# Designs tried in a protein design chat: VHH binders against q84jc2. Part 18

Target 1, 232 residues: q84jc2
Amino acid sequence: MSKMRNLVEEKFLEFYESWVIQLELYLHQLLIAHNNNTMSETELRHLISKLTTHHKAYYTAKWAAIREDVLAFFGSVWLNPLENACSWLTGWKPSMVFRMVDRLRKSRVVLVEAQVKKLEELRVKTKFDEQKIEREMERYQVAMADRKMVELARLGCHVGGESVMVVEAAVRGLSMGLEKMVKAADCVRLKTLKGILDILTPPQCVEFLAAAATFQVQLRRWGNRRHYVTHS

## First folded at step 1 (VHH)

Design c2 (framework vhh_7aqx_2)
Fold by ESMFold2-Fast, scan of step 1:
Structure c2 (fold): chain B 232 residues (1-232), chain A 125 residues (1-125)
Amino acid sequence: as target 1 above (232 residues)
Amino acid sequence: QVQLQESGGGLVQAGGSLRLSCTTSGFTLDYYAFSWFRQAPGEEREFVGAISSSGGSTDYADSVKGRFTISRDNAKNTFYLQMNSLKTEDTAVYYCAARPYWSGSYLLRSEYDYWGQGTQVTVSS
């Protein structure tokens, strides 16, 4: 059931499968740390650093791949249908991580008033940034329905090298616009994630990262099971 | 599509103050982290200070800590470097630079996608 159409998709699929395996190993370490109240602050900070480096590696690889083929990320062959259905601009919707933050409010690790205030401010800012990106996507879709798409539709009916060149130039322009939009969305994701980690104490960071990783891993397992049942 | 332009450089006497501005244009500046670098004659370009995209976190080179302050005005797409208690060794061309918020170490020049053209700061004794 491999749906690898080009080299970028093949390379990123290989990367992503390895990245998820490593995420599951880190999740195991986070769960041990969360249940172990004898770990030093230095040990917790080291584990948090491993997770932040791991997420940084994902975006480094993604942005390199998007530079070559951004469209691969709008129909990702390395993601199952459930993961793709839950995607917002090629990844998780930034505001969804506050569902993990809400779990901290009900945990044994109590948030102080200053943290609650900062998290609320970050939640509002994150939703504002999402709306800004959605408005940029709407402008992009309107631009696509404008002169360029009408011109492409007309030229697609003609035979000749000049029509092929115009279509290729228009597709290149669309791809550049999508690349910038995807990177903007990824920056909101990373800003939100870093913002939360900057507000939380090391034990709270471990709990938050464990919740986030658990959700990501379980979503993948749910979708993989459903896909197998549906298509095999 | 992100463009950076420094201003506010000039000649100032030791012990004086100067404020540099970095005016930015382009999309999604809210999703970029910004830093100041400087290059003295005959030396490599070195890190001066960094500010997060939210403005909540800053870091500075040891040589300027307590003297320089970096700030951000997102509404005006402008970043500032307030330089106080200037020393002759602060004489350099100052550059503002932008990197995606999480793309790498703010201490590494290679992590920055966009750079200004630089503004000269000269501190006389």
Scores: ipSAE 0.000, ipTM 0.196, lowest interface PAE 13.1, mean pLDDT 80
Fold by OpenDDE, second read of step 2:
Structure c2 (fold): chain B 232 residues (1-232), chain A 125 residues (1-125)
Amino acid sequence: as target 1 above (232 residues)
Amino acid sequence: QVQLQESGGGLVQAGGSLRLSCTTSGFTLDYYAFSWFRQAPGEEREFVGAISSSGGSTDYADSVKGRFTISRDNAKNTFYLQMNSLKTEDTAVYYCAARPYWSGSYLLRSEYDYWGQGTQVTVSS
């Protein structure tokens, strides 16, 4: 059976496609900025701000959408299988970005000791937050075999309008916990991103953002080449 | 330079139809969603309708719902406002506007990066 998209999926798919297009444009600008040593700090900050705003827009849209259907984001039909495989709680894993920073450090980016220290502190904090969320998720997963889920399973075996309504209500109830976890994860993502950008200099921010955007865009491209994804 | 230019405005009798066009230049339509606004004399500019960047999804103000239709032709870098069953109260300067699709509410004028100069639509009784 072909996967049927719900309204939330369709809307977010459209949004995300446009969002990614814009991201690619910003990536281009980031790369130009990265290669242009003549850009002023003001110009760089402006570019960084644009990217930050762009990311904020994503989460704004996401949070609006998850209020309607958080489960849509656990299937994420707007992502290819590779992107989905790399997803942690419906997005990028916060601790992953530190690997990007580490890569930058190994390249031409020179971080001062104070920056390194702050980054490490942030890393520890991020990891702690991730683990906390993961523990909560584990608890949730263990609870999946609880009375409510058993009831859901039982009801799912019945055909009828009343049964469907009960099942839907049950699913909504179950989704509440997921929504909280997703929001928590997103908060960690945003805090981590902000933290990194606060630590890095504008030129370093540009490099970091370029790397991150490149990774995201390339991951999508690679995944699309391997697996056909229908886009609106 | 990014430009939006409206055309197709004019004088029409009540009950008549008019099709407005907004031609865009200087940017790729795929990046933007588009809307029509209108402003009557002495009134604030108000939302008329919006169209999504790709899927043709549309939304309209209640005052024009069922009468107006927005469409787009990316190949021509143009989107349209088909106005049917025009009323005298539809008299206004009509503006096309473009916003990044990832932006916030399409109802907020501040979310639009680009605006046309407007085209006058006059509906006579």
Scores: ipSAE 0.000, ipTM 0.257, lowest interface PAE 12.1, mean pLDDT 87

Design c2b (framework vhh_7aqx_2)
Fold by ESMFold2-Fast, scan of step 1:
Structure c2b (fold): chain B 232 residues (1-232), chain A 124 residues (1-124)
Amino acid sequence: as target 1 above (232 residues)
Amino acid sequence: QVQLQESGGGLVQAGGSLRLSCTTSGFTLDYYAFSWFRQAPGEEREFVGAISSSGGSTDYADSVKGRFTISRDNAKNTFYLQMNSLKTEDTAVYYCAAGRYLYSWTSPSDYDYWGQGTQVTVSS
């Protein structure tokens, strides 16, 4: 229903706007912590915990919303077109964060060999989980062109009685399949984030989280000011 | 110090109306969703209604939908619950609550701030 979908979109838009504002405040704190080498390990762990809790709050809200309308997350109204274009299954692609860690490692983050080995193991595991989801997504998309789905689409052109019920059941099945895949992708995101933070020292965690938040915030700003990303 | 203070409770006859107010102090209301919960003797806190941070979305418990209306006035740091067609089953202590980053408004544990409660008694 369009009215029900609008309510989910309105509620999540309000949630997301406030969530992003708090992310920018946390980014400011991360940058101060990174530049101020006098902060204690306890203070750094507390800041890292705030960011972790903030990201978990996002997924708690997201999973409640997708239970009501998963399609709201494909082409989201709370994201600008650039953010939507950069999405993989309604969010960041898990393996991309290792490219971010690699860039930090070369310039700002000095990792010991044991950490490099653990990060590589986590990268391989993350890529494996990501590819498993991509294969499921491909199977889902192929199934959309299956004979049964084509037949259901044909029945939808002749709305009435039994046809309505059959089409409704098919649409419900499609939504449940998407919800399952989105949750699976989000679980990989959360496991990857936790895994990286468990491997890194508190100062390295601050650098990583600052880089990730900076990219997210800047991508949003670039997309909101599209004229500034074109050639003058 | 952050505080929520309820007012407007009292005794009312079945079929009557009451307007509850919740005044906030010690923080900006920007980005906070507001809700009303109630608790009858011997029961846990039950969701009544909520309004989003923008005021653009509202939600109500099925038992009060069509009878109760929630609204907010950020300029007065106050939000309201207009209760119409009151029933004896509406008798409870009513609590106002404020929370940030809330998508689902029905869980008491998700709210950051709570009022002390105001008694509403609906006689037969």
Scores: ipSAE 0.173, ipTM 0.537, lowest interface PAE 3.5, mean pLDDT 84
Fold by OpenDDE, second read of step 2:
Structure c2b (fold): chain B 232 residues (1-232), chain A 124 residues (1-124)
Amino acid sequence: as target 1 above (232 residues)
Amino acid sequence: QVQLQESGGGLVQAGGSLRLSCTTSGFTLDYYAFSWFRQAPGEEREFVGAISSSGGSTDYADSVKGRFTISRDNAKNTFYLQMNSLKTEDTAVYYCAAGRYLYSWTSPSDYDYWGQGTQVTVSS
């Protein structure tokens, strides 16, 4: 049975497709910058700023959409099954990016001791924040069988108009909790990204962002190939 | 289909020179870095040298520094390995490789495409 997409899903799908296309364009620029030793620090910072702005735009759109329907993001139709499987609370897991940084450290990128120390501090903080959110999610999941859910179960047996309104109100209440958790997770993502970029030099930032973008794009490509799904 | 094809290999005397070419097809070179690797019999494939996508950066293994030079010609979809002052220990199958984004020049797993290899034999 073909899943009928709701309006929020359709709109965000369109947005995301365009956003990914633009990300690929920026990836090209990052790769050029990475391979071009003649670019000035100002130019590199400008490129980094463009990318950070692009990412901020994503979350702006996401937060607008989740206000309308946060549940759409727990079955993101704009992502392939592989992308969804790799998602943590509707996005990338913040601690994952440190694996990318580790790879950079083991490559031609040289990090000074002060940077390494700061990155480790950030890693610990990020993990702590993730765990905090996970505990909150667990608490929420355990609490799902509360009065509201019981009421929903009872009303689900009735088709009356008044019942529909009550059910909608109950669902909204549940959704608010989910929205809060999603936003919290997104904040950790943004803070983690900002933290990393603040620690790295402009050339290192470019390399990191290129790695991150490459991973995102490749994951999408791998997933599409495996599941015969075509997205922009 | 994306392909890399090496040419220019052969037999050369020690102290001689040889120029290898790698011709690419099926993709644009603009965003790719290129490398040469080599593998001698019974040994692991080793890094020889690399050139960035812009051509503005190069890197070489210590064993070939000062003797080998890598260059590229995007208009011809070809990059080169100029080998001077060849030694018997340079005998190997030489492979060209292309990668869009590399974490390390020396990491074979980071490269997206590989050639079939060309034999270089340096006699005493």
Scores: ipSAE 0.009, ipTM 0.311, lowest interface PAE 9.0, mean pLDDT 87

Design c2c (framework vhh_7aqx_2)
Fold by ESMFold2-Fast, scan of step 1:
Structure c2c (fold): chain B 232 residues (1-232), chain A 124 residues (1-124)
Amino acid sequence: as target 1 above (232 residues)
Amino acid sequence: QVQLQESGGGLVQAGGSLRLSCTTSGFTLDYYAFSWFRQAPGEEREFVGAISSSGGSTDYADSVKGRFTISRDNAKNTFYLQMNSLKTEDTAVYYCAADKGYRFYLSTSAYDYWGQGTQVTVSS
């Protein structure tokens, strides 16, 4: 046990465990739908809607939690080490989902030329948004290394009432900056997800969501199995 | 039905100030990102400034940075563009635009809802 849990971490851990269980149930429904050629467009759209609502619920809970403690999302206690290692600004890297889209282009599901063009336009925009956020993170990291921040860190080693208050105010300011960047990254994630779903037909959406959910569930299982293997 | 209505346009002298308002109806501001665009005669519509659904993020075109400020007042269902140190090249029809809060883009194609526009004329 490397760290203690605070109230925000405990509440989000409970939320996340329930959220993942429901995701696995939706994945089961997506796989059934993918193998069933008799489902109507209305039925498929209903299933897609359940998944989009589920993902929106995650971001609603996350944004409430990061307002209270954004640092809980950097090295999260509700994620295993592999899940944490694969995180980009506290979540999935938006451009990564286009690898799953690439499988649709090579599958038996035929994407029309207009869809391929729109997906490539979305890919380019997503990559641009990622790079903008990465530059903002680099500026944040550089600012952390400036002389004033180094001096504040030094002052934190000398615990006293007034010094503690000054350090705590500085840490709050740093947390607010991180919250802004995390929310910006989450907005790119939601824009990318919605953009893909808006371009794809309902059967293609089901295949895409099944691939994404499968990867998320398997990554968690792979990382959890590591806990039962001794290292040299 | 989402509706956007601009107001506050008019004639001002170079170096002056003007505040544009965009009043929204049919939805709450909390779920939408808002932007201002402008279009000069014979030119394409260009980005001016944007504010995120939370109000925590703003972006501006390089030509207006330091002179223009975008803000929002959710209680009044309105967002604003404060224009200071106006130049003759700022003369244009100004449009407000809205998209769902998680769709924050600088591209015109990303916005589902647009106002009718308000004319701003800056005289030399």
Scores: ipSAE 0.000, ipTM 0.103, lowest interface PAE 18.1, mean pLDDT 79
Fold by OpenDDE, second read of step 2:
Structure c2c (fold): chain B 232 residues (1-232), chain A 124 residues (1-124)
Amino acid sequence: as target 1 above (232 residues)
Amino acid sequence: QVQLQESGGGLVQAGGSLRLSCTTSGFTLDYYAFSWFRQAPGEEREFVGAISSSGGSTDYADSVKGRFTISRDNAKNTFYLQMNSLKTEDTAVYYCAADKGYRFYLSTSAYDYWGQGTQVTVSS
């Protein structure tokens, strides 16, 4: 069955396509910086700043969009099925990035003891925050079967008039809880990213960001090859 | 719409040279890696060579190493396959391919865009 896109989905799809293109461009720059090793620390910091700004722009757009329709992000039409399958509460799982860092350590990145300690502390904190959000989600899911949902179901059998207004109000109420959870998850993502970048040196940041961007881009490519996805 | 278009193919005698071009449209070459593939009648499409997005790295199949060279000109949105010392076994349809990113791959499934191909025939 073909799914009809709403205006929020269409707009965000357009945004996301452009955003991903820019991410790929930045990835190229990161890889050049990493492989040539000719950039100064100042230049590397500038590049890192560009990437962080780019990510912040994504969440700015996302939060604007979820304010209009948070439900659009629970069936993200701009992502392929593989990307969606790997999503945790409308985005990447924050604790996943530590696996990336671990992989880098095993390959070529040398971390001093102080960095390792800080990363471990951050990992524990991130995991705690994730679990907290998951508990809230569980609570919300259980609570969904309340009288409001019963009323919504009852009204759903009728179309038009005052019933529509009541249904809309009920949906808004439900969406508010979801929006709160999504924002909370995004905050954990942003804090985790910032935390990692604060611990790593500029060259290490470049490696990490390159690895993260590569994973994101490749995941999209793999998903697109396995499933027919129409993107702008 | 993103497109790749090969040119420069044709008939050449063994020992001769050809230069294939792949012209791109609909996208910038700055962050694309490019590869050449070829397919002879009744055979699978095989990797010929590639150039990285930076242009600083190239790789070639053993069968063409030392004879073929790949280069790119971003200003012209074109990359090239210089084929020297051609052999009859080099006869095939040659395809250009583009992969968005720093790396290139030997696998055909990894590439985002493909040309339609150009025929190269090497006679004895």
Scores: ipSAE 0.000, ipTM 0.238, lowest interface PAE 13.9, mean pLDDT 86

Design c2d (framework vhh_7aqx_2)
Fold by ESMFold2-Fast, scan of step 1:
Structure c2d (fold): chain B 232 residues (1-232), chain A 125 residues (1-125)
Amino acid sequence: as target 1 above (232 residues)
Amino acid sequence: QVQLQESGGGLVQAGGSLRLSCTTSGFTLDYYAFSWFRQAPGEEREFVGAISSSGGSTDYADSVKGRFTISRDNAKNTFYLQMNSLKTEDTAVYYCAAVRSWYGLTLDKSEYDYWGQGTQVTVSS
């Protein structure tokens, strides 16, 4: 495995490991709260606030890092191969969280009809926002192969100050385009998370956040503990 | 027309306090996140602090944490930056900025849709 990491990758790897450890601690608190019906609304809101602050801290760190090197987030070294395989534009696919919401319908904290309707409306809107971003990414990928980019790639094979500057400007433009798209995807993620939490009651928010954190933590553990059986 | 207007800048001694205000017109604050940026002579604009559209989340640059507080008053279509324990390094033109966003905070100046004209803050030794 490649050991070559730039400063952005090294710094974010350190951040992410600490962030995941704290997520696991919050998950334990969420599971205790979910299994204990005696917690006050104030206590539940405080716990929900800790989780939302924790997720915002992730995006604050991510956006700082992508300004320096957005490509570090495509095939991230701080994620195992299973986590990377499940990524959509450098993170979770926003519509996927509605699978966690569907689990709430079978739980002890049942959704009322008005909540079900609002969640379905949010799901449709989220899917629409995802499709817009996917079309933008498709256009971006096509633009990489246009005649001008092909010409610049050809020029990049030649030694010379002028051609080097032109190629560097094009690469910078491509990186800025990816940064914009990643931020757009992250905005859809945050908007979807906020929307779900606004619709749910505090006990339902705890159950939802526990389900989401459990999935994230278990996906990481499954990927890290992948085993091979060889028949000789 | 959407407009942002800063006020409250001026000259202050190191260790002093100032409160900057940003008044908005042409829209309500409910769908906007607001931030303060500053630009010192010869430097690029840098992030200072942000408040989410709900007012429930704030974020600050490391250099101002514990000294500056951002707040909003939706009834007055105004948001504020309370600056305490001012340092000479805080001397800059301060800009308020708005982004139509439900999704929380952003630190990148390129994400903002609307900007004020700026207000000068000068901190003397």
Scores: ipSAE 0.000, ipTM 0.114, lowest interface PAE 16.2, mean pLDDT 80
Fold by OpenDDE, second read of step 2:
Structure c2d (fold): chain B 232 residues (1-232), chain A 125 residues (1-125)
Amino acid sequence: as target 1 above (232 residues)
Amino acid sequence: QVQLQESGGGLVQAGGSLRLSCTTSGFTLDYYAFSWFRQAPGEEREFVGAISSSGGSTDYADSVKGRFTISRDNAKNTFYLQMNSLKTEDTAVYYCAAVRSWYGLTLDKSEYDYWGQGTQVTVSS
C-alpha cells in the first residue's frame, strides 16, 4: 500500500535526491584527492570547504522544512528503511562519526598525541550531549500522552470534523517541542563535525570526509538493494 | 612480525608489589597505544589500564586505580605495569595489548590489534 506524501515530503525528497547526487560527486573528488599526493594544502582546504558548505546546505533546507512539518522527518520518505532504522532524531547519531576516525587509525593516517587527546575529549562531550538530548526527548514523548491528548484520542474514534481542528492545534503544539529537539540534535551533529575537522589536518580531513561519505552512500545502497528501492 | 611479550609475573603476598613488562618487536611504538588486560579463571578478560601513543594519557579500571601505574619506554620498546598494594583478587593472567594510533583511549578489548601470550600473577593471602 502506497501512502500519499504531503507537499513537504515531496519537496524535500526532490532536494535530497539532488543533494545525494552531489555528495557522490564530492566523494569521488575526495577519493581522488586522497590518492593523489600532488594536491596542495590550499586545494585540499578548498575541497573540504566545498563539503562543509554542502552539509550546511542540507541543514538549511532541513530547518526550513521542519518549520513547516517536523513530523515529516520522523518518517522520512526520502530514506529507505535501513537508513531510517539507523537514524537518531532524524539524522545520523553524532557519536557514530568517531567510528570514521577509527577508520583513520586502520589506514596510513597517523594521529599525534595532541589530536588523540582532543578527539577523545570531543567524543566524551558528544556522548554527554547526546544523552542529554535523549533524556529531554524521552520527557517529551512521555508528556505527549497527557490528559488532553488522551481525550482527543478518545473523541477521535467517533467524532467528525470539529475535533480535527482541535487535534491539529494540539499536534502543532507538540511539533514545536519536536522541532526544538531536532534542532538540538542537529547542533550536536554540526558541532561534532566541526570539532573533528578542526582537530584533523587537511589530508586527514579529506580521508575522514571520504570515509563518512562512503558510509552514507553505501548505507543507502545497501538499503535500496534490500528493499528494492531506487533513489536518484 | 609484530610480537608482544610479557614478563615479570609470579607469586607475591598480599600488600606486595610487582612490575610487569611488555616488550614489543616488529613495529615502532610511537604510533601505538598500549593496554594491560587480565583474566582470572572463569572470568572474562577485563581492562586494567591503558597508555596513549606518547604516554601523555593514561586510564585505569576503578578496581586498580591508585594502585597500578602504566608507563612506557620507547627507547627500550617496552611498557610497564607497576602494581602496588596487591590484593588476592588481582590474581590473574595479565596480557599486554597494542592498538594503532586511535582517537582516544579505549577499554574495548576488540579494538586492539596485537596481544601478548600473558603472564601469571598470583597474589596469596
Scores: ipSAE 0.021, ipTM 0.399, lowest interface PAE 5.7, mean pLDDT 87

Design c2e (framework vhh_7aqx_2)
Fold by OpenDDE, second read of step 2:
Structure c2e (fold): chain B 232 residues (1-232), chain A 124 residues (1-124)
Amino acid sequence: as target 1 above (232 residues)
Amino acid sequence: QVQLQESGGGLVQAGGSLRLSCTTSGFTLDYYAFSWFRQAPGEEREFVGAISSSGGSTDYADSVKGRFTISRDNAKNTFYLQMNSLKTEDTAVYYCAATPRYYIWSKESDYDYWGQGTQVTVSS
C-alpha cells in the first residue's frame, strides 16, 4: 500500500522530479561535450559551473525542507528502495565517488601523478570525515534511550493536551540533532565534490560529472525496474 | 519499451564477409555506447567490439581487430558490425547491447539492454 505523504514530502517530490529531469538534460550536454573536441576550455568550464550550480540548488532545497521535516529524508519517498538502500545519511556516501574516479582511470582517462596523489589525500580526508559523522550518529542513537525518551514513549500511549506539547518539543529537539548530522554529511559531500573538481582538468571534470550523473540516473532506473515507484 | 534487435546473420564461407545490424528503440541513443558480443556453443559470451555514443570512438577484441568494424547511424537508430575475413572460429550467436556512457565497454554486467541474438555460421 502507498504511504501517506506529508506536505514536505510532496513538495520535495515535485522538486526532485524536476531536478532529475534537468540533470538528465545536463547529462546529455556533458556527453556531447565529452565527444566534442572542438569545445573550448571556457565552454567546458561554463558547463561544469552549470552542473555544480544545479547540485548546489538541490542542497539549498534540501536544507530548506529539512528545517521543516528532517525525518522526511530518512524515508525519502521520492526515491525507490534501491536508491534508499544506497543512501548514507540521506544522500550519497562521499567516499563512493572515488570509485567513480577509479573507473575513469580504467576507462583510459589519464591522470598525472600529482593528480593521483591529491586524489588519494582527498580520499583519506573524506573517509576521516565520514567516520567522524558516523561516530556522532552512534553517540546520538545511544543518547536516544535516555530517561526523557522513555517518558515520552510512555506518554505516547495516550497523548493529549499538554502532553502533546511536551512530545512536540522533544521531537523538535531530536530533529534538530538529526538536521545537524545531515547538514554535516552534506558538507562532506560538497567538499568532496569540489575537491575532485579542483584536481581534475576541465575535460576530466566533464567526464567525471557525466559518470556521476549517469550512475545516479541508472540507479534510479534499476531500482524502478525492481520496485514501482509512484510519484504522484 | 527499450528494444534492441539484431539482423543480418546467416551462413557464410570462410574468408567471406557479413554485415550485422542492430536496430534500437525506446531510449535516448546519446546516453549509451553500443557493443557487440558473441557466444559460441559451449563457450562464454565474449566482447567483440563497441562504439561510443557519438560514434567517434571504437574498440575491438584482439581476435577481431583489423577484420571487424563497428559503425552507427543515429538517424536510423541503428549500428552495425561489418565482419570481413571471417573464420570458422567466428561462428557464434551475435548479440548487440547498450551500456550507459559511464561504463567500460568490455564488462558484460554493465549493459542494460540486449538483443535476442543472430546466428552467424562460418563454414570451411
Scores: ipSAE 0.008, ipTM 0.297, lowest interface PAE 9.2, mean pLDDT 86
Fold by ESMFold2-Fast, scan of step 1:
Formats: structure tokens, sequence, C-alpha cells
Structure c2e (fold): chain B 232 residues (1-232), chain A 124 residues (1-124)
């Protein structure tokens, strides 16, 4: 028996499919810009702006959807199993992008000392914010096992329809807690992205964004070829 | 700048049909979701229906399900609300709204661009 999708899952799946198609188009433009070096600084800034707007559109849509059903984002139906396995609190782990940034040290567009220093400061700040959220998630998971939650679960099992509304109110409370944590994690993601782009030159921004988009697109393609990924 | 303009409002008898149009000027529709809201005299603005940026998903208020249909024509920079089996309680000023969000939203606060409104009056 297949899992039935709810309305939020169906609508966000439609959104996400379109968003990924557009990301692939932008990736193509980034790769052309990176390889040819023919674009002016103004043209590169315009392309970078299109990518940042695209990512902001994702979070705008995500936050509206989690307001209605945050649980849809834990084990998302619009993501393949590999994408879900690589998720940290419903998205990419912020500190992971510094692995992509580290490759820029060996690229054709070499980082200067001042940039290296600022990136290291941002990396430390990002890891601190990330760990703070991880501690909040641990506290949330412990709270799920507290006496009140256990009693509500027992009530749901022993009483018929009379307890349904009370249990639903409790679940709504839990969902609000998860929504706050997901938004906090997404804020760290957006701050990290903005911080990196503010430190890098336009050609370095193009290289970084191309690397990030390539990873996201390839992860999706590998997961969609599930038989080769799981049996290779 | 996205600018929205409604047309097609007017007086219609109960049981009749009316089609509202909302035409955009300025930018392309490819990344916008669209909705219709209505406001009856002395009441708050109420959600009527929405259509996603791809056109693949629609949503309607329970009061209009089965009677109203929302559609879009990106080639004409226009989206529509086909209203069938009209009732006197459908009398209101109808507003079109747009958001650069790709997902369908039923909340007024989720829409950044609004038309000026068009009056629909359903007589008994």
Amino acid sequence: as target 1 above (232 residues)
Amino acid sequence: QVQLQESGGGLVQAGGSLRLSCTTSGFTLDYYAFSWFRQAPGEEREFVGAISSSGGSTDYADSVKGRFTISRDNAKNTFYLQMNSLKTEDTAVYYCAATPRYYIWSKESDYDYWGQGTQVTVSS
C-alpha cells in the first residue's frame, strides 16, 4: 500500500519540481560564465542576483508550507531517499558549504588572505549557530518523552473520538516547536550563503554557486538512479 | 512592476454565470501564483480561489467549490475566474492578487500585488 500524499505535500511537490528545473537552467548559465570569462562584472552580478532571488523564493515557499504542515518536511515526498538521507533539519547542513569554499583556494580564482580570514570567521560563527540549533533539537526530542506527552499518547489510544481534538491541539503545539527550529536552521543557511557571497568576488561567487548547484543537482540525479547508487 | 487590472464584473441574475478577467502589465507571469479574493459590504476580505505558477494546482473556498473555476493564459498575460450558478451571497467586490511565490496560498498576507477590484452584483 503506497503512502497517500496530503494537500501540502502535493502542492509543494509541484513547486519543488519547477524550482529544480529553474536551478538546472541557472547552473547551465553559471557554468558558461565560469568557463568563458567573457562576462562583465555587471553581467556576473546580475546572474548572482538571479540565483540569490531563486534561493530566497525557495525559503519563502517553504516557510509558508511549514506553517501549514512542518512534518511534511521531515521525510519529504518531493525528495528521493538519498536526498532525504543527506538532510540536516530539513535541508543542507550549513557548515558543509565551507567544503566547497575550500576548493576555491586551489582554483583559478585564488582567494586573498583577507578573504580567507573572513571566511574562517564566518565558518566558526556558522558552526556555533549550527550547534546551538542541534542542542535545541536534542531538548525537543527529550521533551517528546516527558510525562505529559506520554499521557496524551495513552489518552489517544484508550479513548475514541472524544480525545481527537485534544491530541490534535497537542500535535499542533509540537509542530510549532519544529517550525521554529526549521526556520532557525533556514536563517543560518541564508546568513551563511549571504556571508560567503559578500566576501567573494563576482567570479568567485559564480564558481561557488556553480559548485553548490552542481552538488544539489547531482545528488538528485544519483538518488533518482537508486538501483545504481544502492548496488554499485 | 506587476500591475493587475480586473474586468468582467457587473449585474447578473441568480443562477447565471459571469467570467472575471485579471490582466497583468509589466512583467511576465511565469513565476507568479494568482488568486481571487472578494469583499462583501461590511465584511472582511475572503479567499475565493487560487492557481499555482505552473497552472497544475488550484484551490477553492468551500463556499464556491464546484461552481467557480480559476484558470490562466500566460500567452495573454491574463487569468480568469469563471463563476457559475451564482447566488445572491456571491455579491461582492472581487480582487485579483499575485505573488512571486511558486506555491498556492489562501492567506491575504501572502499576496504582494493587488488589483483595484471589480463589482459583482447578483440579483434575486
Scores: ipSAE 0.000, ipTM 0.159, lowest interface PAE 14.8, mean pLDDT 81

